# Designs tried in a protein design chat: VH-VL binders against q55gd9. Part 1

Scores and structures below are computed, not measured.

Target 1, 194 residues: q55gd9
Amino acid sequence: MSNQVFQFPPYYHKEPFFTIQPILNTRKKQFQMWQDLILQYCRYYKIYELDINESIKSNSVLFNNEKINRKLSREALKSIIDDIIENGFAEWVDKEKEKEKEKDKDNNNNNRVLIMWRKPDEWASLIYKWVADCGLLNTVLTVWEIQNGDDSKKQEFHQLNTTILMKSLKVLEKQSKCQTFSQDENVGVKFFSI
Structure headers, positions and changes below count from the first letter of each chain, unless a header shows other numbers; Kabat numbers aren't used for antibody chains.
F, E and O are the ipSAE of ESMFold2-Fast, ESMFold2 and OpenDDE, as the mean of both directions, binder to target and target to binder. V2 is 0.75 times the mean of E and O plus 0.25 times the DockQ between their complexes.
[cut] marks letters that were taken out.

## First folded at step 4 (VH-VL)

Design b9
Fold by ESMFold2, look of step 6:
Structure b9 (fold): chain C 194 residues (1-194), chain A 124 residues (1-124), chain B 107 residues (1-107)
Amino acid sequence: as target 1 above (194 residues)
Amino acid sequence: QVQLQESGPGLVKPSETLSLTCTVSGGSISYYYWTWIRQPPGKGLEWIGYIYYSGSTNYNPSLKSRATISVDTSKNQFSLKLSSVTAADTAVYYCARDTYYYDSSGWDDAFDIWGQGTLVTVSS
Amino acid sequence: AIQMTQSPSSLSASVGDRVTITCRASQGIRNYLGWYQQKPGKAPKLLIYAASSLQSGVPSRFAGRGSGTDFTLTISSLQPEDFATYYCLQDYNYPWTFGQGTKVEIK
């Protein structure tokens, strides 16, 4: 019944951690600490997307330390997320139906962010190794089988976010280690020995 | 409680690479910034750079082209490599922990724990 | 880079004297300044952070003052164990820089 919860680092319990520091070099350290915390938390709970507004409104424990009565403001969280994006560990989510609208948006309208606590290159390596270990090279798998199939239940990429999975397969495609294809709306992938 | 100890060769030939390791004991390397500082004999202190335990670095611009700091959390260690050394690199090398303080003026950092230091001599 | 200049570079004093060491920054650094004590053959030891805050375990005879560009470290009654070299450090902007040091010697 009882499960282990994410163990927050010591600096999460320091009140100034929740206030954007005014000196640039101190803020650089603060933002690195927030990046590390956000990525670790999201990895622990397998969270691939964050909604900034909802996180603030719901008093998410990641950004709201109730015991010391401190929380990030929305502006602070957005600044931290912007930094994580610049460092390559996150990106703004674009909707398929709103591609044209998404291209015209400025940063002030961005709210949902994809969190890449493991990079697509690293996911790609894990998936390829699994395919090779299972003797499935030169056969066709569906993206669904990789993500949700019974044979992947023990793998870290089981139930991986679809956007990140497709990015990871694109990495393998560039390396000539797979080829994706689709008929109608289904996506298949064939992995190659190389 | 927490202790830092530098290790590595005491003598390095010119143009070679100086390599030092700092071992953290009595505590974890996680969640801290870790710094290298050096002191030429009879001279003052020079900040070389730091590493966050997760790998992010920052270097003194005067040494950035030659210095590399790395961390191995599984061994509770961080390291300094300084390439293309000359006699000017002869110094006592210290590793240190960056500590965070809160007071009425906000967040401030300081070096609360230092290693004993190790002398590295660059000589032909 | 912010240059830190200490004055004097050395001084001689007797046990019981009041000693003052100054540190001047080449630009404003607010109170982002630390003081460190170094005895021969030993690593530096943190005395003061944030210009005026005493580190745990440091005797209260040490006091830091100042903000902006001008800072002082005062030892109100010099003890035999206080003969050492003292360094200021600015942590306002990278690279972090130390003063050249002030050697306090027994007279």
Scores: ipSAE 0.394, ipTM 0.754, lowest interface PAE 3.4, mean pLDDT 88
Fold by OpenDDE, look of step 5:
Structure b9 (fold): chain C 194 residues (1-194), chain A 124 residues (1-124), chain B 107 residues (1-107)
Amino acid sequence: as target 1 above (194 residues)
Amino acid sequence: QVQLQESGPGLVKPSETLSLTCTVSGGSISYYYWTWIRQPPGKGLEWIGYIYYSGSTNYNPSLKSRATISVDTSKNQFSLKLSSVTAADTAVYYCARDTYYYDSSGWDDAFDIWGQGTLVTVSS
Amino acid sequence: AIQMTQSPSSLSASVGDRVTITCRASQGIRNYLGWYQQKPGKAPKLLIYAASSLQSGVPSRFAGRGSGTDFTLTISSLQPEDFATYYCLQDYNYPWTFGQGTKVEIK
């Protein structure tokens, strides 16, 4: 893969972009811009999960622009993330799953967020199309094969987050386009021709 | 340099839908808000609405029920549809780029690039 | 919607004159005001943003002032190319609204 570096939008280089705007309508636009940037950035690097605390502590380039000496505060980032969640492009990672990872609980607030630049329905469509195009309908695939298989390497859903993938497969199940089942330590999926 | 150009029919019948397209050249529509503004002959300017390149829209309440703005990033275009037009909708229609600025008081918007405008006449 | 009232609606001036146009908002809009110039048959051109910031490429004879409800555009020395209609625009609250315009004519 070409060592291409993500190109930030022009507003990333503007100081007020990193300060939550006090005027509601202006803040709304600002949040839309942040949502767009976050989703694009995550899509580009295939980042499906963000840790708010880690992002701030590590001075993530996404939220810290050293050139203009501006960075988002944790509170600001959380507010933006909340908005993204409301818009359906993110969800908090289950607290139970957080317990398994580093306990960075600050003030009983969620710290980890699942980023979805595509909705599960969209992923579902892409996956099903791929299965059909590959002639794999009425065959069984594992979730791992979908995520990591050589055949899916050129697909956008390659290395897709498991949670998102499972959500997407559930969409297909509701459409009677697949059935999931437990297979050893993995999940099997049989796709159906409709 | 970025340029905008409006295109569409100059004549629309009453009750029909006005349809215009703004083509952006010399740069990408990405990362900007794009707006439609109209001006009846001999009158002032009226903001119609905007669209962010990713699809988010906002409309003037006076036109919200009739106006639809869309974007096609693949064609580097955004469009305006205005349904149920009347003579009152006769105007020069402008597309413009909404840019953002910063001062000591915070974030600000302005239309820094405009199309030449296109006259749309509503007549039977 | 916020109402923007410009004054005067029209004025006559000579080259070299100092011209002042006023825009008043029906409510406080802080410094969320822009000024535009429009010549006949042409699209508006951005002159001032954020009440007092000069757009790049705009001559320094143009100046914007004001905050809250009262704003002014001043042309320190009117040039032949400055005869046009000027509009203020508030972008504080949606819908964004223009003033009715001020036509600057040759005396």
Scores: ipSAE 0.331, ipTM 0.750, lowest interface PAE 2.0, mean pLDDT 91

